# Ledger of designs, part 54: VH-VL binders against o27280

Target 1, 266 residues: o27280
Amino acid sequence: MDSMNVPEVLEIKRIVEESESVKTFIFSWDFRREVRPGQFVMVWDFRDEKPMSVSLIDPVRSEIGISIRRVGEFTDRVHGLSEGDLLGIRGPYGRGFELMGRDILLVGGGIGMAPLAALADEATARGMRVDALVAARTADELLFLDRLEAAGVNISTCTDDGSCGFKGFAHERLLTLEENHDMAAVCGPEPMMFQVMRILDERDVPAQLSLERYMKCAVGICGQCCLDDTGFRVCAEGPVFWSQELSRVREFGRYRRDPAGRRVPW

## First folded at step 19 (VH-VL)

Design Bg15
Fold by OpenDDE, fold request of step 20:
Structure Bg15 (fold): chain C 266 residues (1-266), chain A 119 residues (1-119), chain B 107 residues (1-107)
Amino acid sequence: as target 1 above (266 residues)
Amino acid sequence: QVQLVQSGAEVKKPGSSVKVSCKASGGTFRTYGISWVRQAPGQGLEWMGRIIPRTGRARYAQKFQGRVTITADKSTSTAYMELSSLRSEDTAVYYCARDDQYEGNFDIWGQGTAVTVSS
Amino acid sequence: DIQMTQSPSSLSASVGDRVTITCRASQSINNYLSWYQQKPGKAPKLLIYAASSLQSGVPSRFSGSGSGTDFTLTITSLQPEDFATYYCQQSDDTPRTFGQGTKVEIK
């Protein structure tokens, strides 16, 4: 456990350009340290540290991939890096997705598709039938479509502007899909996840959802990512939660806390 | 079902430039890259560079750095390779190929464009 | 740059023969190795990727093996349409590099 919490300095082996704002960084990984889809790692650029979901898990090549969206100072710096440059990585942390049944539905929005892409690989490797609803604002922001197709995933797309697939939001597209699944995995904007969860609950489809909150320690100590009323720590009890667990979380889909601990509405 | 269709054969004088186009039909580039590979008569394959059309970022082999420019137009699903300061040694068939960013393989190839450089 | 060396440079075989072509990388490339087939006047065709994964539509008589620095392409029973030049290609590093090719000719 102690060794896990020490960042390992790793070389960026490759960079995959997923979109104008998203890059996937590939690292060699010692799989004696197991990593599961839905778990996250702490990425350290020797100035700051941020949690990032693992989007690729390849035990054959002994590699992992971390997809990062450019959204602020830290990610700006990371996006400026090249192959051969170094980053500190510690983890993995948190609770990942649990696969059950034979048919799984993935619902992802934007960068939320990152952990779901990894989950898709695992699910298909297990022989599961995987359907994915991939949402984004525009066609150019849809992520991992090629990977998912290559893995045999059945894809439905949804874009806000209608530039690809269904014009509208993920939950609206989901309402048009009547087929049920043994389970669902959801990750994306929290308002999207909130609506999707409600639909899945009405359909009695077990669902797991990955939350995003501001994190510092990643080990359940600082409490920065603690969810109101429940005491759930996103870094320890999450980031993947069952819908039943989230039903107890009042803030879910409504607000989050910023680095100063202030409530900020979605 | 995606195919890459290249522009026609070119005959150029030394010192001039050539620009070859590569159009994707039956779909878009999506997250794939487009690599350019040339083959001199009776010789092997030589990678020149790659562009990610979705982002517009290109990388080049050092051998061609400063002399080759690879661009892409997403609106027309077309990639371009321009080679300047042509020499007789640049006489070759030039191929565009779809480049898988994860695997690094070339699964779809254009039909090739013959470029002849002669006085 | 990573150098790729194929062996042999050429070979003669008959229909029905088992053909083996090797490719060696100057450094470890994990399994980032692809095999291509090229016929005269045509573009290369991807046969194998990730060292051992068969590309869709490619006959099962083609197979690839290896990891690290040594790789092998095998044709279990050579068919008339298999007479061509074969290339290995590494995708572990940039620039991408190819082997010099192996020409499979009819005996």
Scores: ipSAE 0.932, ipTM 0.962, lowest interface PAE 0.5, mean pLDDT 96
Fold by ESMFold2, fold request of step 23:
Structure Bg15 (fold): chain C 266 residues (1-266), chain A 119 residues (1-119), chain B 107 residues (1-107)
Amino acid sequence: as target 1 above (266 residues)
Amino acid sequence: QVQLVQSGAEVKKPGSSVKVSCKASGGTFRTYGISWVRQAPGQGLEWMGRIIPRTGRARYAQKFQGRVTITADKSTSTAYMELSSLRSEDTAVYYCARDDQYEGNFDIWGQGTAVTVSS
Amino acid sequence: DIQMTQSPSSLSASVGDRVTITCRASQSINNYLSWYQQKPGKAPKLLIYAASSLQSGVPSRFSGSGSGTDFTLTITSLQPEDFATYYCQQSDDTPRTFGQGTKVEIK
């Protein structure tokens, strides 16, 4: 009877190239270990490990997809892998999104669209109307557009450079969208999420936001993922929080802490 | 609606090469791939390889590794397949097809390009 | 490579008939199976994907079933435009492979 959570070594079944900087790695998965949109996994390349978004949950095919943006040494090494290569995966961990009502708004920036793509699949399968605001710096970095369109999602885009859709930030585009949603789910750069949360609060739209913090244990014992003021552990009580939970957290949207615990501005 | 338009029929001598183009009309590739599939006279369909135009990365069936090169030009929404060291057995209709990266099926096909290799 | 075997290789049928074409994979491919229709001198046309999902614009008289290694394409009321060759294709593994085809002819 071993209670330690250890990575399972899995073979990469397929790689989907989402953009020049983002790949989705697909693995066979035994769904006796259930996975919900908004949960994360720890990916181990036998040298280091990082938390990664689950973007595809397919019990029919017994597959999960994990979307990874190339941003540093670890992700560079993972992006260099091929189908048939091995990765360690432990999880899933954390609290996922909860669906309510008939009409949901998704607001995603960059790789933040990954967990929202999984949520969109679940929402459309329940018969909900799904609107998505997909944000990126440029048109070529807008993620999951083809997949969302195929799922019947109504897509609005914004790009910093105006190359696709609205020119500007996600929260600026949000001000021009219809205000008739029962809930929202938000994931992306934390400054974007803070601005989006303020607008949704003003509109009385219940919102769930997915945070990213440094993680080591992923089961809540090491303390590395704690939020200031509340003691919420992102890996245990999150990564998905309701906006009202986050309103009690002064650090959200204003600063972060590096692995050594030092304050750094966003 | 996106359409794939291929270059015209070609007659080639053994030992030469052929380059077939496949242009998307009425849209762009976005994250779809472009696969090449050939069909010899009276025969079935044979997948040759695929490129993802957004990233420029291609994969090939082992049978064609070393003889086929698949490329793409994002600015013109055009993919190319070049087959070298042609033999009579390469006589076929060559199709390009839009390739869904998740499903791996082909939902839009070009009209086909007949390539005849004869001495 | 995964071999795809279709049966029968050809069949003769009349307008209004129900026809059934089978496809067997040499190993399990879950539901990574698509069906195509091809008429003489034309490119293939996608009918069914994910074993049983109907492609947009394809008449509801076409249906697919199966999972694992054994798959079936059914046409419930054959129409004059349905006389063609039908191919199955797996996309579970590289290289993608097709069945040898089933020709549906006018009786």
Scores: ipSAE 0.822, ipTM 0.912, lowest interface PAE 0.7, mean pLDDT 89
Fold by ESMFold2, last read:
Order: sequence, then structure tokens, then C-alpha cells
Structure Bg15 (fold): chain C 266 residues (1-266), chain A 119 residues (1-119), chain B 107 residues (1-107)
Amino acid sequence: as target 1 above (266 residues)
Amino acid sequence: QVQLVQSGAEVKKPGSSVKVSCKASGGTFRTYGISWVRQAPGQGLEWMGRIIPRTGRARYAQKFQGRVTITADKSTSTAYMELSSLRSEDTAVYYCARDDQYEGNFDIWGQGTAVTVSS
Amino acid sequence: DIQMTQSPSSLSASVGDRVTITCRASQSINNYLSWYQQKPGKAPKLLIYAASSLQSGVPSRFSGSGSGTDFTLTITSLQPEDFATYYCQQSDDTPRTFGQGTKVEIK
């Protein structure tokens, strides 16, 4: 148990360019500290620290991969780094996905596919049948298609602009897919996850969804990642929750909180 | 299935440049890279550099830095390698190869382009 | 640069023989090692990746082993189509580098 957690400074071993806006940074990792799909790490660039998804877990090579979308000043600086440059990493933190049954559905939007790519690798290694619905605004933003295909995942795509696959939102495509899975794992924009969760609940498909909230400590002390009504701490009891747990959460899919704690719409 | 089709053989004079094309047939590049590898007569394989067509970013072996330019046109699914200031030791077969960014191996190769540098 | 050294440079074998080819890296490359087969006038063909994983469509008589610096390609029962030159290649660091090749010839 850690009473004080400091970043370990690690060298960037390899950079994979997933899209114009997404890179996966690969690091050596000592797997005495176990990493599970759906857990997250805090990435420190020596100025600021942000939570990021683990997208690759490779104990054989002693490597992890962290996928980062360029969206602002911190991520712009990180995207400007090269192999051999240093980053600080704390973690892993949080509760990961649990696999059950033989047939799993993955539903991912944008960068939300990152933890699902790691889960897909584990599921296929266990001999599960994996179907993935991969969503983005455009074809150029669909992530991990080649990696999922190579792993034997059955892929359906949707894009807002129709440039690849079904034209429309992920939950609209989901309504047109076969309904018979043992479980689902969902990660992406929270409005998408809310609509997807509603459909999966109506179909009695057990679902796990990965949430994002503002994080400071990442170990459950500061309260910044707490969900309204339940007191769940996203960094400790999550980020992965069962749909049953989320059904009791008023804020899910309806609003978020800014750093000052004010309610704002998604 | 994807195939890589390269431009035809070339004979060049010392000091000139050559530009070899590599077109993906039966698919697009998606997130794969395209590497260029050459093989001099009777010799082994030498990696020259790689481009990621989706992003347009290239990386070169130090030996070729300043002489090689690798580009891609995503709309035509074609990559190009240009080697300048040619010398007789640049006589080789030049291959393009599909490059897995995670593994760094080459699972699909073009047929090769023979380049001969002589007076 | 990571130097890759293959042994032997050439060998003669008969159909049905077990053939082994070794590859040594000048530093640890984890399991970032691939094996290729090349026939005269043809492009290389990927056989093995990640040191021991068989590429799709490659016969099971080919196998790879090793990690770190020392790697082996094994053909358990040599067939007529296996007479070729074999190359190892590391992808742990840039530039990617190949071994010098091992020519497998018919006795």
C-alpha cells in the first residue's frame, strides 16, 4: 500500500502514431505492480499531471502503452516529445474491467477505444469471441482498427459524417446489431455512454462503463473525482463501474463539473 | 488483400536523383507505416527509413539523413522514396514494405525496383 | 546501431533434415526479432515475428525461439521449397537492422 505516491520517471521507448491527434507512448514497466485493462495512470510532464488510459499491457516484453489525444497545452507538449525523452508515471490506479462469459461486445468512442483495445487483447487471449463497435466523428479518427483486426476482433464502425461504416451515433448503430452477448464494455464520451448503457440495460446485457472525472490525488483522498448521490470515487471505486452501480448516479450523462465544482452540461 | 506495387527499374548517372513509387493495391495504408529497404548486389538488407502515411511523419536512418526523402499521398495510397546525389554504391534493389508500428516488422513487401548508377 | 550477427553464413542440407540458424544481437532487444525467407530475385517473406510467433500461412515446421540477445530459427523437416536465404531483423531500436543472411543449400 502507498501512503504517498510519486511519479516514476520513465523513458519513452516507442511512439505509435494512431492518428493525427492520438499517439501511443510505450514504456518499460515492472509488472510486479500489476496492470489491468481499464485502470489508468497519471502522466507528469514536469509541469502538469493528467490521467491517461492504458491501451497496451504486455508482461512478456515488460511494456505498457499509454494513448494520449492532443487536446490542449499539456497534451501538445507531450505530443512534441520523441523516443528517449522522459515522462513521469504514477499508478496504476482504479478498478479495471472484469471479463465474463464467452461473447463480449466492446463499444468505444474516440480515445475511449484505448482501454478497450487492452481489454480486447485479454479477451481474445482467453478465447472469447469479441465484437467491437468503434465510433468516431470521421474515418480518420477511428482508432485501433488494424490492431483489433489482427487480434481477430469482429469490427463494426460508425462515423458521424458517414465517411466509414454506419453514418450516425454509436447507440443508433447498436440498435441494428445482434443482441446476444454475455457482457459489454463501454468507454467514450459520457453522452454516448449514457445512451449505450440505456440500450444494453433494456436488453439485459451486463455492462461495464469507464468514466472520466477531474483528478488531483488519484488515490481517493481529495474528493475531486466523487460522483453525486453515491459518494463513489472514480479514481478508487472506478473508473470502471457496472451499469447497475451507475443507474443510481444522477449526474451520469446529464452534466459534468468544472474544476471549481460547478455543474455544466456535457 | 493488400499488395505493394513499385515503379519500374531505373538507370541513373552519378550526382542525379531517383524517385521510386510504392502503391497499395487492394486496400489503403490505414495506420501501417511504409518502410524502404535496399539490397545491393550480393549483399544483405539495409533499412533506409519509414513514413506513417496517415500523419505524413517520416524517420530516416542516420546514414541517409540529408539524401533521402520519403513522402506519401494518402489520396492515391502511394508512398515515394527519393534518393539524391547518387553514387555507384547506391546501385541496389529498393523495396518498400508495410511496417507494423507496434512490432516493427515487415509483413508485405513490394516487388522491388532495380536502380543502377553508372556513367 | 544494433548489430545482428547470423551463424552460419551458409549451410548444406538434405530434404528431411533439421536445420538451425542462430542470430545474435549486440545488445538486448527483448523479443523484437523477426525472421525472413528470401529466394533469388524475390522480395523477403516474413516467417516469424516477436521471436517465436508464426506468421499466418507459414508452415508449422518453422519455429523461432530466444529472447534478449540470442535467437534461433528452426526448420524441423526441410522441404525442397525451403532452400533460400534467411535473415533476422531487430525492431527494438532505430535504425532497424538485419543480420547478414544465412544461405541454406541442397546437398
Scores: ipSAE 0.815, ipTM 0.911, lowest interface PAE 0.7, mean pLDDT 90

Design Bg15
Fold by ESMFold2, last read:
Structure Bg15 (fold): chain C 266 residues (1-266), chain A 119 residues (1-119), chain B 107 residues (1-107)
Amino acid sequence: as target 1 above (266 residues)
Amino acid sequence: QVQLVQSGAEVKKPGSSVKVSCKASGGTFRTYGISWVRQAPGQGLEWMGRIIPRTGRARYAQKFQGRVTITADKSTSTAYMELSSLRSEDTAVYYCARDDQYEGNFDIWGQGTAVTVSS
Amino acid sequence: DIQMTQSPSSLSASVGDRVTITCRASQSINNYLSWYQQKPGKAPKLLIYAASSLQSGVPSRFSGSGSGTDFTLTITSLQPEDFATYYCQQSDDTPRTFGQGTKVEIK
């Protein structure tokens, strides 16, 4: 009855080349399966299955976009695909971002900007003022700038090498930004998110952060996505958490677990 | 204000090649593509291909596959289109245009480069 | 390739007239449809994208409509500067393809 738990095989309609290492894959999508910014899908290449964030939600065109960074064997195989090729998709899963107030700050690092691009579209459609801090190692790795600019988002950039905008880390740039936001949404490398969360908490800015953990079932039954100390399941109670929820999680920003449950550094 | 400025008109003999440049000013390419579109005298518009300068990847219309090479130099914000094995039917104005990867439209056009192929 | 068929090939009209140009795609292109204006010796100029969205700086007398296979460009009060050739263009699939053009001439 509920085909969402079985991958639906979909044709890649279009591929957008966001950077040398990031592509957005666009699919036709039946929006009777609602999708919210911050939710994720499981992408199946007929050999392996990985969680990926939705970066484009377009009910008018009946399309979604999924942005994928080339980082390993699975993503190398997916990046080798062409328009017309097939992928399996199941979902969406998880808790998305909630919008509040009139002024939102987005803080995205690398591919973490993907779900925030979808959120920016929704926020601007609601008439909110959107500021985005977009971080990467280099200028060529800054994602979604043209799309955010076209949506009317006010962009600040930082790069590790200083090739665009502020030279340094996202949390260092954040210290120089105005503190007039009603909320923030944060997604990127977990060490970056930890540092950003601390600053936002000190400023009393309500913040939501999107976590990544190993996932198998994606519906909360296998336990693979559980967080230490709380039992929160990233696939069910997250991947988006409020900063207050995350403050109780000792592993956040400190370590991750491999599929065998061993602690490993990020 | 971003502008695209193309190289000047060319007169070529059949069998030769032509390379047209397209320089962007007022910004970097970022994720925009650069497409090439030609227009024969008194005729409509025909898309030839495009490059994504950030990645260096180009795509071509099947009609031009094997005869067109599109490249970009990010350091000079310049794209190039080279058409080989020219025939008289290749006489046209060649435009470069800024290409939105999501919409696929062309919001900024170069002024055009007239290429005449004659014996 | 997706074929784009415009109608009419040409038309004559007077200043102040309402003109309508149609464009038909050989298969559904969703709303991946743009309209361009071109004057002799000049590059095309984007008027409408996403079938109905007006490009910045384009007068509001231009409007677009349609989805799927059938699209329309309307000019509600033709001005002297609007005598030009108009092209539709699809971007749903590669290669991008244009209609053959509609020449709008002064009567």
Scores: ipSAE 0.825, ipTM 0.912, lowest interface PAE 0.7, mean pLDDT 89
Fold by ESMFold2, fold request of step 23:
Structure Bg15 (fold): chain C 266 residues (1-266), chain A 119 residues (1-119), chain B 107 residues (1-107)
Amino acid sequence: as target 1 above (266 residues)
Amino acid sequence: QVQLVQSGAEVKKPGSSVKVSCKASGGTFRTYGISWVRQAPGQGLEWMGRIIPRTGRARYAQKFQGRVTITADKSTSTAYMELSSLRSEDTAVYYCARDDQYEGNFDIWGQGTAVTVSS
Amino acid sequence: DIQMTQSPSSLSASVGDRVTITCRASQSINNYLSWYQQKPGKAPKLLIYAASSLQSGVPSRFSGSGSGTDFTLTITSLQPEDFATYYCQQSDDTPRTFGQGTKVEIK
């Protein structure tokens, strides 16, 4: 009944191979449907439908890019597609990032860099100074470094194995960085985001964090994306939340829920 | 300051193969592709295909399918292009170029490798 | 394949002249258009990308314009080092294709 929930079948215009496990799929897009960094789309492969990050927003070329990590059967099937193949896209959905001030810190882990890459493009276009802390397990899994460098972003890296940059976790690297930012935007593994949020709160840096949850309807009626303790729906009130909003959420960083609703440690 | 350094000129007989190397110095490939572009004497530039060294995946212009193989060795930061079943029409300068996957342009070029096919 | 047609094939000019070179695509390529300079015996050098964006280290006397199917490279005050062959290249679709070149010679 809702035109917003009807997927549009779009041709894959280009595939960018970001890593062994991550591809960016580029589509033509009519920007009368505005897209903001931090919003998401539902990707339909004619069998199943999953939420995915928008990583490229290019109104001049009328294109969007959607970055997808290969992690299961759905994403395996999508990674097997070629340019010219079709996918269904509905959206965008959710609340995006707000930019403020002149100096922004981005903290991204793994595929979490995808929405932050889109935000970095917008921040640099506004003339902001952008610092990015990019985290991964290994050097080969650090995402979007070339794009960020070309955009004039100041990059710090950390890898679990030390193969590039600081050896260790993102929050450990963050403790060694300067504290002169007007805001921060954070996206990555939820345990990482929890630790990063604590440091940013201590530093009195306004922070926005992007959450990932299981989604079905994407407009807030099915309840699959609800957070404990608040009733916030990630698809309607998020996926981007201020740190203050997340401070009310008991589950954040501590556990997740499987499809049956059971609490499972992160 | 990344540079692409190619192997030296080759003289080949019809029916043979040639393999040209392209080594990155002053950096690694990261997420850039390496494209191969050739230029016959007095003629324009022709894109042959490209590899993404990080993933090892290559794509080829349809004209060259079945005759060209593009590979990369991450440990040496070197890409290779092999062209088989050479003909006199394959006489050209062969360039490797750093390929931006988003823009599709070529911001750094190797010096070129002249390949002459004659009997 | 997207066909790229450059004009003129050759031109003669003096130092200080303003030079324009045109490039036409056989279908719309948005702004997926780059310009290269090539001197004899040397590799091409990227000048302009995204139709109008100046590559780092390229003098500001070079400029690009256009979108869709029609594009122009302009050199506003020709210098001795600018005598070369110029190529346009589209990257909207595979295979990437080049114009056949425009040779800029000393008058």
Scores: ipSAE 0.812, ipTM 0.909, lowest interface PAE 0.8, mean pLDDT 89
Fold by OpenDDE, fold request of step 23:
Structure Bg15 (fold): chain C 266 residues (1-266), chain A 119 residues (1-119), chain B 107 residues (1-107)
Amino acid sequence: as target 1 above (266 residues)
Amino acid sequence: QVQLVQSGAEVKKPGSSVKVSCKASGGTFRTYGISWVRQAPGQGLEWMGRIIPRTGRARYAQKFQGRVTITADKSTSTAYMELSSLRSEDTAVYYCARDDQYEGNFDIWGQGTAVTVSS
Amino acid sequence: DIQMTQSPSSLSASVGDRVTITCRASQSINNYLSWYQQKPGKAPKLLIYAASSLQSGVPSRFSGSGSGTDFTLTITSLQPEDFATYYCQQSDDTPRTFGQGTKVEIK
């Protein structure tokens, strides 16, 4: 195995409780290993390994943050960890977001806000105007609002139940916004991303979208994360794709492959 | 715009308990925590513990472990600190403060609640 | 627990003076250090966070520096309203701990 792909055992420095189901784990990081928003790491709890987005990149403190939503056995174990405990981390992997222009729109849903939060920090540091549409099912599931606000991001919220901000879905809220941006970055439930991409395309706003697929190797070898027809590997050519690229992916917003390779609906 | 408003002064007997409230006005707790810090007369600041109202999880300083209970009610945007088995040395002003989970600083403070323990 | 030690415990200064207060941590805390101002009968007020970031609404005459174990709060030109007690606070570890305070008195 390549040394760059060997997990480094790191201590959890801090844990931020983002919501009842999401925690951000902070690690010391050697920034000789460059990491960009939109890239992911493989997190190893010495039993299993899962890809996770980097949600915090802090070169000043030499720290990164990984936000993890509790969704299964692996994440249950990770959520049971405490500060001072150890995890294995290898990476980063994949293609991250590119920043262009002066005004950027971030559209995120649920845990999809994780990479966008990191992107927001980079964008604001570069002096860009950042607008963020943050969506969730309920107010208590909205992520990173305070952090984004502190960074100077203009926030618009959307909740399914109307408990905070616009009542409805992200794409519906987006339709009510008249201003165009130089670019957009999108991450969240794929049905949301699909609708958002459609609107952005109609408005001629360049958009990048981060896809989620089942990953095993993270190095473009096993093919588990290959997208139909195109042969795009989410771990290698993605997870961040331009809308033009995704327009060629018929499965986008429609279905995905499970670990057995079966088509499963969103 | 968010302010923390605490309950009024308390006078308690040794061995009794005191419960101080801290209500967020002008907003909710969101993802912030609420820390409790006390200050004895003429003394410095002492951190007692913290709660994340959004999750309900609390952490305590070891010195107060077992004697302090910090709770929160999201529906009323109110945090509580209960200190039991009061002693004369517990006489102090008790502050609640908004706790940034990332920075660990306290950017908003309540006005303080004076608790006097005397026989 | 991380111990925070301020120096000096008290100082006398005049309006217009440059005032420097130091804070030392018993171990490295990166830049997880905040400074507070407290006036008699009032709650502490956050001045600086992340060792050197000025809190919104705080006058620019206040500044913070340092990383690791040694930190400094500087008031470039002391104003009448700046006579107070100042505290440093580490947020690198739990429990959160404060320095013993530095009282800035009028000369």
Scores: ipSAE 0.933, ipTM 0.962, lowest interface PAE 0.5, mean pLDDT 96

